Miniprotein binders against tRNA-splicing endonuclease (endA). Designs and how they scored, part 36

Target 1, 353 residues: tRNA-splicing endonuclease (endA), of Methanosarcina mazei (q8pzi1)
Amino acid sequence: MNLLKTQLKGDRVLAGKEAVAELYKTGYFGRPKDDGLELSLVEAAYLQSRGKLDIELEGKLLGFRAFFEQASLRQQNFELKYIVYKDLKERGYYVQPSAADFRVYPRGSHPGKSAAKIFVHVLSERQPLSVKLLQESVASAENVHKQFILAVVDEESDLTFYEIKSASPKGEMPEPFPAVKADATFLEDRVIAWDAEASGALYSRGFYGKMLDPERLQLSLVESLYLFSRGVIVVRDRKGKIFSFDEFVEKASEIEGSFLRKYSAYKALRDSGHVVKTGFKFGTHFRVYRKVESIEKIPHSEYLVNVIPEDYEFRLPVMSGAVRLANSVRKRMLFAVEKGEEVEYLDIGRVKM
Below, E stands for the ipSAE of ESMFold2; O stands for the ipSAE of OpenDDE; V2 stands for 0.75 times the mean of E and O plus 0.25 times the DockQ between their complexes.

## First folded at step 15 (miniprotein)

Design j21 (from j18 with L55F; at its last fold request DockQ between E and O 0.85; V2 from the best seeds 0.76)
Fold by ESMFold2, fold request of step 16:
Structure j21 (fold): chain B 353 residues (1-353), chain A 81 residues (1-81)
Amino acid sequence: as target 1 above (353 residues)
Amino acid sequence: SPEIQEEIQKLLKEIQDLAKRAKELGDPLAARLVQFLARIIKEFLERLLYTGDEFLLELAKQFIKRLEQRVKRLEQQAEEG
């Protein structure tokens, strides 16, 4: 039987009206046009590899190698997109190429039965990933109630899929703090609250800091500024002089990198009802609890949080490591994006398609 | 008391003005720090609306004066090139 004859033109493959019945109506390949069927380069490569069509350029038949080389020259990331397209097709998904790389239908569904549920974006593990562009892509998908998935192709062409969602984490801790007031001292690189009753209340009811002994509470720098900003503590230097906020922030910034950004995220998480502790042991800025009822019965934290600027670019191996670590300890990995006075969150998790 | 609450409202307007003046200088790094500090002082003042703590109110006035001097220094530096 003769295969469908098609023409490579630009970054598309054009087929006659016969292809509508043979490819579109049976498998939903391509996009019908007035004069036939328009196939994306990945669809054409897939169909050619399965013996469904022939592709010509300037009257010459192209074998798979020649076509693949031409497609790579004509479309950015072509081979990556082909690897992902082929993999999803072979897993049983209906996949429609689009400007947002791929629209993917739920298992057991197709374009004639339901709408696509998933947008998939394709990247190499070696390509940087702009947080700003990622947030825009995720928002676009969520605005039309679709799932957003990043497909990462490694240097051996293995695939890893990440689901990326905006998040609005909400805690269950009541506000305001215990009705206490205490003096604290900013020592060389630590803050100590001295009053035994206030320290006990902050620790046992607010879950701030770590008791140095039964009477004294050690606070982190972000904890200290949060409590100071609300008038719960007054912070003094080692000579007894009260810090101004600008003096505190400047000293803290000399000690702790990215202090302003970390504080913005710390404050946002505390203000939304969480308990927030250092995530150092997990290689992150924070570990975050939705609720803590007592100091004697501390649950596992729900989130690990890293804070990033709005112009951040992920290196995918670094992102992958953070997400994998969080999953290994059964926590969600959140990236807190500082945007002016606001903090927005991305929830990034590995998924199996 | 009504007198303390009126004073706090005036201080809140002053903080808002200082943050706006810093933003208008066209130095994003300096403006970011001023806006960060202004938000902290704003929260400090807003809590005082309910507590009426006069000691903390006097501290707030000192913190605002320091922020104002920072904004004035930045304005002078911007004019000197």
Scores: ipSAE 0.767, ipTM 0.936, lowest interface PAE 0.9, mean pLDDT 90
Fold by OpenDDE base, look of step 15:
Structure j21 (fold): chain B 353 residues (1-353), chain A 81 residues (1-81)
Amino acid sequence: as target 1 above (353 residues)
Amino acid sequence: SPEIQEEIQKLLKEIQDLAKRAKELGDPLAARLVQFLARIIKEFLERLLYTGDEFLLELAKQFIKRLEQRVKRLEQQAEEG
């Protein structure tokens, strides 16, 4: 088979009109232009590795090494993009370069048969991932009815793919709390409700806290503020003085440095009809239930939730660990992004490509 | 009682005004805390519209007064700095 003669120009490889028939019409490589076919550096490297192209720079023929080095100088993260592109191609996908690194067609589809359904963004595991940029990328993909997939390349060049979605979790609990009232005391790091009837109702119907004994309910700080803000409990200090909300929040924030953020997410989840419990055993802020029928029959929680600020940067190994843990216990990992008074959710799941 | 409802509505307006004033504070962390507290108090008052609990209404008044004093102190600090 005669090798197609091509030229490296800037960040593209230019091929003649013959390449349109041989590469574009059969393999959907490159973009047709009036003068021929324009290939991305990644496509050109792939085609060169398969013995399809001769690539010249200023009249000099570049071998695979020389071209790869030139491409790496001309495009940021070229080597990582090449690894992902090659993997996706070997998996039988049609892949086109895009502003989001790649557009991927479903297996058995190609350009002209259907639209690309997947955007793939490529990152090294060592690169921080801005939550803001991630949310913007996910929203942009969703606005055009595409999936957003993050391809993470580790130091060994192994690939892990994550699907990232916007989430709007909705619970099915009919009421967030029973119509009861109790006095409670803020001790060291916990709040105790003292009324047996109210404590029993909060525990069995509201699914708040843990019974210390048959008469006394122990509440977390976020549960306590939530119930206090709804007039369900009155929180006192050890001397019997009623806490103001400012005094409560200050004391709680001294105990938990991220209390405000944690509370915002707790409130949003409870107000949206969920049962919310501590995720401590799962290394997360919360485990969340859509519906709980009885305290004796608590189902498996559907979600694990970590709360993060709007300016958060993911460390990919940490994110990966959280997602793997959630999946191992048959749960979805949600990241609750605090944006002032609002909470937005990202659903991050490992996918097989 | 209608009187309790009117009083709660007045307090809801007061807390909303405090939340607006908080946005103009020069310290973003202080502003965030004030806004957070204003939101809690708002929710507390909204619940009182249904319960009519006079004891909790008096607590709400005290909480608003404390927040007002905090905002006033922060405003003074912003003018002096």
Scores: ipSAE 0.729, ipTM 0.928, lowest interface PAE 0.6, mean pLDDT 92
ESMFold2, look of step 15: ipSAE 0.754; ipTM 0.934
ESMFold2 (binder alone), look of step 15: mean pLDDT 81; pTM 0.748
ESMFold2, fold request of step 16: ipSAE 0.759, 0.762; ipTM 0.936, 0.934
ESMFold2 (binder alone), fold request of step 16: mean pLDDT 80, 81, 81; pTM 0.746, 0.751, 0.748
OpenDDE base, fold request of step 16: ipSAE 0.703, 0.703, 0.696; ipTM 0.921, 0.921, 0.919

Design j22 (from j18 with L29F; at its last look DockQ between E and O 0.92; V2 from the best seeds 0.78)
Fold by ESMFold2, look of step 15:
Structure j22 (fold): chain B 353 residues (1-353), chain A 81 residues (1-81)
Amino acid sequence: as target 1 above (353 residues)
Amino acid sequence: SPEIQEEIQKLLKEIQDLAKRAKELGDPFAARLVQFLARIIKEFLERLLYTGDELLLELAKQFIKRLEQRVKRLEQQAEEG
């Protein structure tokens, strides 16, 4: 058992040309260079732990502890990346470290057989996750037809994997609202449409609101603004004065947190052909239906949706809870990202590697 | 109807101008609210082009006047700050 001698230099471990045959051609470790083999720190730690090489620093042989401590000083998140690398290797994956953490090959494949299909990014559960950086990472992976996976390491070094995809949900409702007109009143904290025929149509064909009795329809604030903005209803205060849009939005914002953002997503989803209802019973902003044909036969909603600003930073335990709940009720979890005049969607789900 | 359509097109140009002026305010919260309101009024006006509803046209004029006054106040505040 002849151990390869290597040198720690900067944030790399350098091996001679003999390592190309011993490590690269047999296991695809490292990157061949014209003067030998260049290993990442996680590859070197893994190989050292399995007795495949010795590592020197300035002429001094480093044991595993000494090397591990040096690697931690030289690379941010080294220990997290090592935990993920080791886990994936032991599950049977070929894993290639890169600037975007890891490129991972499908089961039963390797670099000589196929291309890597998965990008894996590593985070601690205690680190915030910027939505902007996440969208950029997902877009980069999708531009080259790769799956994007987030590997989250908790405080006990257990791993949870999330697949994150961009989404463009499309509904199948033939129209955003029926062709009706109704007068409505903004009471204390909700809106009532009074006309029986219009209320019935809004409810039974548009799936708006909830009938308070056979003739009158209660509308949520986002439903009300959507219909008001389209001239389908005219909203008055309790003294009979017609609201202006700025007055409506101001009052609604005092009643409902994040009203502007919630409305932007509500409008985008309705305009895309969906039926959109409150997600309160699931702890989300909305539950969303691809199509509803009648009030007598309401299907299961397909999506749960939370709306977030473009500068949002996920708290990973909170994200984990939302994704787990959606999965437990067999729904997809979408995060609607308000970006100027547009809404972009992230589909986040747990996966098993 | 043709006279109403011409008025609505003029009002759409005014809303576009107000939205542009909001981008120049330098206060992102104020700009966001004005842009939000402008988008709502634009949708209302575009629906009026389809329906030609004269009753709602008068409301649209009032909504635009209120938004213009808001933009002017914000512009004056930005100049003083």
Scores: ipSAE 0.754, ipTM 0.930, lowest interface PAE 0.8, mean pLDDT 90
Fold by OpenDDE base, look of step 15:
Structure j22 (fold): chain B 353 residues (1-353), chain A 81 residues (1-81)
Amino acid sequence: as target 1 above (353 residues)
Amino acid sequence: SPEIQEEIQKLLKEIQDLAKRAKELGDPFAARLVQFLARIIKEFLERLLYTGDELLLELAKQFIKRLEQRVKRLEQQAEEG
């Protein structure tokens, strides 16, 4: 088979009109232009590795090594993009370079048969991932009815793919709390409600806290503020003085440095009809239930939730660990992004490509 | 009582005004805390519209007064700095 003669120019490889028939019409490589076919550096490297191209720079023929080195100098993260592109191609996908690194067609589809359904963004595991940039990328993909997939390349060049979605979790609990009132005391790091009837109702119908004994309910700080803000409990200090909300929040924030953020997510989840419990056993802020019928029959929680600030940067190994843990217990990992008074959710799941 | 409802509505307006003033505070952390507290108090008042609990209404008034004093102190600090 005659090798197609091509030229490296800037960040592209230019091929003649013959390449349109041989590469574009059959393999959907490159973009046709009036003068021939324009290949991305990644496509050119792939085609060169398969013995399809001769690539010249200023009249000199570049071997695979020399071209790869030149491409690496001309495009940021070229080697990582090449690894992902090669993997996706070997998996039988049609892949086109794009502003989001790649557009991927479903298996058995190609350009002209259907639209690309997947955007793939490539990152090294060592690169921080801005939550803001991630949300923007996900929203952009969703606005055009595409999936957003993050391809993470580790130091060994192994690939892990994550699908990232916007989420709007909705619970099915009919009421967030029973119509009761109780006095409660803020002790060291916990709040105790003292009324047996109200405590029983909050526990069995509201699914708040843990019974210390048959008469006394122990509440977390976020549960306590939520119930206090709704007039369900009155929180007192050890001397019997009623806390103001500012005194409560200050004391709670001294105990839990991220209390405000944690509370915002707790409130949003409860107000949206969920049962919310601690995720401590799962290394998360919360485990969340869509519906709980009885305290004796608590289902498996559907979600684990970590709360993060709007300016958060993911460390990919940490994110990966959280997602793997959630999946191992048959749960979805949600990241609750605090944006002032609002909470937005990202659903991050590992996918097989 | 209608009187309690009117009083709660007045307090809801006051807390909303405090939340607006908080946005103009120079310290972002202090502003965030004031806004957070204003939101909690608002929710507390909204619940009182249904319960009519007079004891809790008096507490709400005290909480608003404390928040007002906090905002005023923060405004003074921003003018002096």
Scores: ipSAE 0.705, ipTM 0.918, lowest interface PAE 0.6, mean pLDDT 92
ESMFold2 (binder alone), look of step 15: mean pLDDT 80; pTM 0.746

Design j23 (from j18 with Q62K Q76E; at its last look DockQ between E and O 0.88; V2 from the best seeds 0.75)
Fold by OpenDDE base, look of step 15:
Structure j23 (fold): chain B 353 residues (1-353), chain A 81 residues (1-81)
Amino acid sequence: as target 1 above (353 residues)
Amino acid sequence: SPEIQEEIQKLLKEIQDLAKRAKELGDPLAARLVQFLARIIKEFLERLLYTGDELLLELAKKFIKRLEQRVKRLEEQAEEG
């Protein structure tokens, strides 16, 4: 097979009109232009590795090594993009370079038959991932009815793919709390409700807290503020003085530095009809249920939730660990992003490509 | 009672005004806390519209007064700085 003569120019490889028939029409490589075919550096490296291209720079023929080195100098993360592109191609996908690194066509589809359904963004595991940028990328993909996939390349060049979605979880609980009232005391790190009837109702119908004994309910700080703000409990100090909300929030924030953020997510989840319990055993802030019928028949929680600030940067190993843990217990990992008074959710799941 | 409801509506307006004043504060962390507290008090008052609990209404008034004092102190600090 005659090698196609091409030229490296800037961040592209230019091929003649013959390349349109040989590469674009059959393999959907590159973009046709008036004078021929424009290949991305990744496509050119892939085609060169397969013995399809001769690539010249200023009249000098570049071997694969020399071209790869030149491409790495000309494009940020070229080597990572090449690894992902090669993997996707070997998996039988048609892949086109895009502003989001890659557009991927479903297996058995190609350009011109259907639209690309997947955007793939490539990152090294060592690169921080801005939550803001991630949300923007996900929203942009969703606005054009595409899936957003993050391809993470580790130090050994192994690939892990994550699908990231916007989520709007809705619960099915008919009421967030029973119509009861109780006095409660803020002790060291928790609140105890003292009324036996109200405590029993909050526990058995509201699914709040844990019974200390048959008459007394232990509440977490977030549960306590939620119930206090709704007039369900009155929180007192150990001397019998009623807490103001400011005093409560200050004391709770001294105990838990992220209390305000954690509370915002707790409230949003309860107000949206969920049962919310601690995720401590799962290394998360919350485990969340869409519906609980009885305290004796608590289903498997559907979601694990971590609460993060709007300016958060993911460390990919930490994110990966959280997602793996959620998956191991057959749950979805949701990241609750605090944006002022609102909470937005990202659903991050590992996918097989 | 209609009187209690009218009083709660007045307090809801006061909380909205405090929340607005808090947004104009120069300290983002302090402003965030005030806004958070204003939101809690608002929700508390909204619940009181249904329960009519006079004791909790008196608590709400005290909480608003404390928040007002906090906002005022932050405003004074912003003018001195």
Scores: ipSAE 0.688, ipTM 0.904, lowest interface PAE 0.6, mean pLDDT 91
Fold by ESMFold2, look of step 15:
Structure j23 (fold): chain B 353 residues (1-353), chain A 81 residues (1-81)
Amino acid sequence: as target 1 above (353 residues)
Amino acid sequence: SPEIQEEIQKLLKEIQDLAKRAKELGDPLAARLVQFLARIIKEFLERLLYTGDELLLELAKKFIKRLEQRVKRLEEQAEEG
């Protein structure tokens, strides 16, 4: 029995030309080069573990332990990548290591049959995830029509896979009431609209606020600014002075953390035809409805939404909890990313590979 | 009336100019707030184009004046530093 002899060089494992026929042509391992085959460290470890090759460093044969330790020193996250690579191979996928961690072929396909359609990025549950880098990675995958999958490895080496997509949610709600006008008063931490007719219309047709009694409508601060900005209500202080928008925003920001960011997302969702309510009961900023026809028959909301800044870094256990909770109540989890005057959405969901 | 609509268009241009001046501020947080407020006032004015409400138009003029005063103060502070 003669095993392929290979050489560890830098962050690669080099094999002779005979490896092209034995490894590349049979299983699509590595990348053919001038007169040989170049293997990534995870490919080499996988093949060594299956008795397909021997690895030398400076004339010394490395057993699996010695090689694994060397690979760990030479490649960031090597252990995590090996865990994910091995798992995907055992599930039957053809996997090509790349700069974006892995290019993965769909089930039933391989390099000789079709192009890779999935990009997989590998992270530990302990590592923070930059939203900016995530958006760039998702955009890169979508620009070439590839699916983006995040593979998260926990401390017991169990894997959880997330599909991450850009989203542009659209609702079906009619326009707000243009001719409805009401005086409202900013009281401590919320706004009350006083006119019974206008309040009833805002509540029963626009699904704003909550009726405190048959005549009065309580509005949240984001609801209030939205209606005020459209001239539907005029907001006064307790002495009857009309708020300017700067005064309203300054007071609201004192009361409600992240008010500007939350309002930007609230407005974007409302403007795209949704009903938007607090998501407090689900631990999120908003719960969002595509369409509500009557107060008497409220459907289940379609989305849970959290609003985050562009420079946000996910803590993966927190992200996982939010996604799991949304999926358990059959909702999509959207993260609204505020970018200047615009809001962009990431749809994050758990998937099975 | 056509005269009120022409005035609203002029005010919309003033808000556009204030938003442009906000991009030149040396304080990113202050610039963000001005742009946020300018967007709100712009929406308020755009709604007035279709309704023609003269009382709300007078409110819009006051809101724009306050925003212009804020931009002027920020510009003066940036020149002093």
Scores: ipSAE 0.738, ipTM 0.927, lowest interface PAE 0.8, mean pLDDT 89
ESMFold2 (binder alone), look of step 15: mean pLDDT 81; pTM 0.749

Design j24 (from j18 with Q9E Q35K; at its last look DockQ between E and O 0.89; V2 from the best seeds 0.76)
Fold by OpenDDE base, look of step 15:
Structure j24 (fold): chain B 353 residues (1-353), chain A 81 residues (1-81)
Amino acid sequence: as target 1 above (353 residues)
Amino acid sequence: SPEIQEEIEKLLKEIQDLAKRAKELGDPLAARLVKFLARIIKEFLERLLYTGDELLLELAKQFIKRLEQRVKRLEQQAEEG
């Protein structure tokens, strides 16, 4: 097979009109232009590795090494993009370079038959991932009815793919709390409700807290503020003085440095009809249930939730660990992003490509 | 009672005004806390519209007064700084 003569120019490889027939019409490589075919550096490296291209720079023929080095100098993360592109191609996908690194067509589809359904963004595991940028990328993909996939390349060049979605979890609990009232005391790190009837109702029908004994309910700080803000409990100090909300929040924030953020997510989840319990055993802030029928028949929680600030940067190993843990217990990992008074959710799941 | 409802509605306006004033505070952390507290108090008052609990209404008044004092102190600090 005659090698197609091409030229490296800037961040592209230019091929003649013959390349349109041989590469674009059959393999959907590159973009046709008036003068021929424009290949991305990644496509050119892939085609060169397969013995399809001769690539010249200023009249000098570049071998694969020399071209790869030149491409790495001309494009940020070229080597990572090449690894992912090669992997996706070997998996039988049609892949086109895009502003989001890659557009990927479903298996058995190609350009012109259907739209690309997947955007793939490539990152090294060592690169921080801004939550803000991630949300923008996900929203942009969703606005054009595409999936957003993050391809993470580790130091050994192994690939892990994550699908990231916007989520709007809705619960099915009819009432967030029973119509009861109880006195409660803020002790060291928790609140105790003292009324036996109210405690029993909050526990058995509201699914709040844990019974200390048959008459007394232990509440977490977020549960306590939620119930206090709804007039269900009155929180007192150990001397019998009623807490103001400011005093409560200050004391709770001293105990839990992220209390405000944690509370915002707790409230949003309860107000949206969920049962929310601690995720401590799962290394998360919360475990969340859409519906609980009885305290004796608590289903498997559907979600684990971590609460993060709007300016958060993911460390990919930490994110990966959280997602793997959630999956190991047959749960979805949701990240609750605090944006002022609102909470937005990202659903991050590992996918097989 | 209609009187309790009218009083709660008045307090809801007061807390909304405090929440607006919080946006103009120079310290973002202080502003965040004030907004957070204003929201809690608002929700507390909204619940009182249904329950009519007079004891809790008196607590709400005290909480608003405390928040107002906090806002005033923060405003003074922003003018002096």
Scores: ipSAE 0.695, ipTM 0.915, lowest interface PAE 0.6, mean pLDDT 92
Fold by ESMFold2, look of step 15:
Structure j24 (fold): chain B 353 residues (1-353), chain A 81 residues (1-81)
Amino acid sequence: as target 1 above (353 residues)
Amino acid sequence: SPEIQEEIEKLLKEIQDLAKRAKELGDPLAARLVKFLARIIKEFLERLLYTGDELLLELAKQFIKRLEQRVKRLEQQAEEG
């Protein structure tokens, strides 16, 4: 029989009433409109490649090449979206194109059986990914109980999928401050607490720092400011003068890049009941424990955390590397987003579709 | 003691005011630093409500004075264009 005749108009392909029965009711392609069927550009390209329809523009029949080139001019990232659409269809998913790229049904489901439960956003590995836009997209998906997936297309058109979720990590540590007060000294790039009893309590009950010897505690700069801000330690320079907070922060910032941002995340994680240690061994800002019961029985940490500003733009190869590393050591990768005085978290992990 | 609590509440109000003034500065980096420091001092004061440590209270007054001087310098710079 003759193929369904359709018309390219704007960024849509319009088909007649017969397409509703042949394409929509059998395969859930397109959206019924008036008495016909409206197809997205990726749906039309896919169906054309399968010999299901002909596409005309102003009376001229378009072959696949001509249509593909027209679609590319009419929709940003059309090629990438087509690659992802085709891949998901070939894997057996029902896929509904939308303004937010794709709404996707879980494996074994389709329209009429359940609602679409997955939002998929498409990017090239070369394109930056705004954290602000990402947070908004993830929040929108989660507000309606849907999974958010980022589909990244590399230079060879291979796909990598990431699940992105908001997170609210919650630790199980009790109040972090033993009832102690200690004098400490800022030395080069770290702080030493001198009192043996206070140092022991901070180390064994709060899991701060590392004992320099049986009596003295070595503290990182973020640990030091946290304890200083609570009056648990008082920090002096080498001449015995007590630091003001502005002096401490300025000195710490000269030593440690992004100190203010790192401290905000450190504080948020500690305040929510975690033990927080450097993630240097994993190339991250922090490694984070939900619970540590004793110095002699330190479990594996649950999370690796990198801290970023709200206006951050991911470079996708860098993001991919961090996520892969966390997965290889069986940890979750969290990105702590500093948003004014608050810290919000994105949990980013690779998934198979 | 009630006197120490009243003094701390006055200082908390001063910190809140300094943070508000910094928000209006028009220099985002300077405003961010002032707000960061204000938050640290606020937490220091809130801890003092429970401990009542008079030596730390005197330190808090010094920290607030330094922050106020910083805010005044920034406000003067903004007025000069």
Scores: ipSAE 0.750, ipTM 0.934, lowest interface PAE 0.8, mean pLDDT 90
ESMFold2 (binder alone), look of step 15: mean pLDDT 79; pTM 0.722

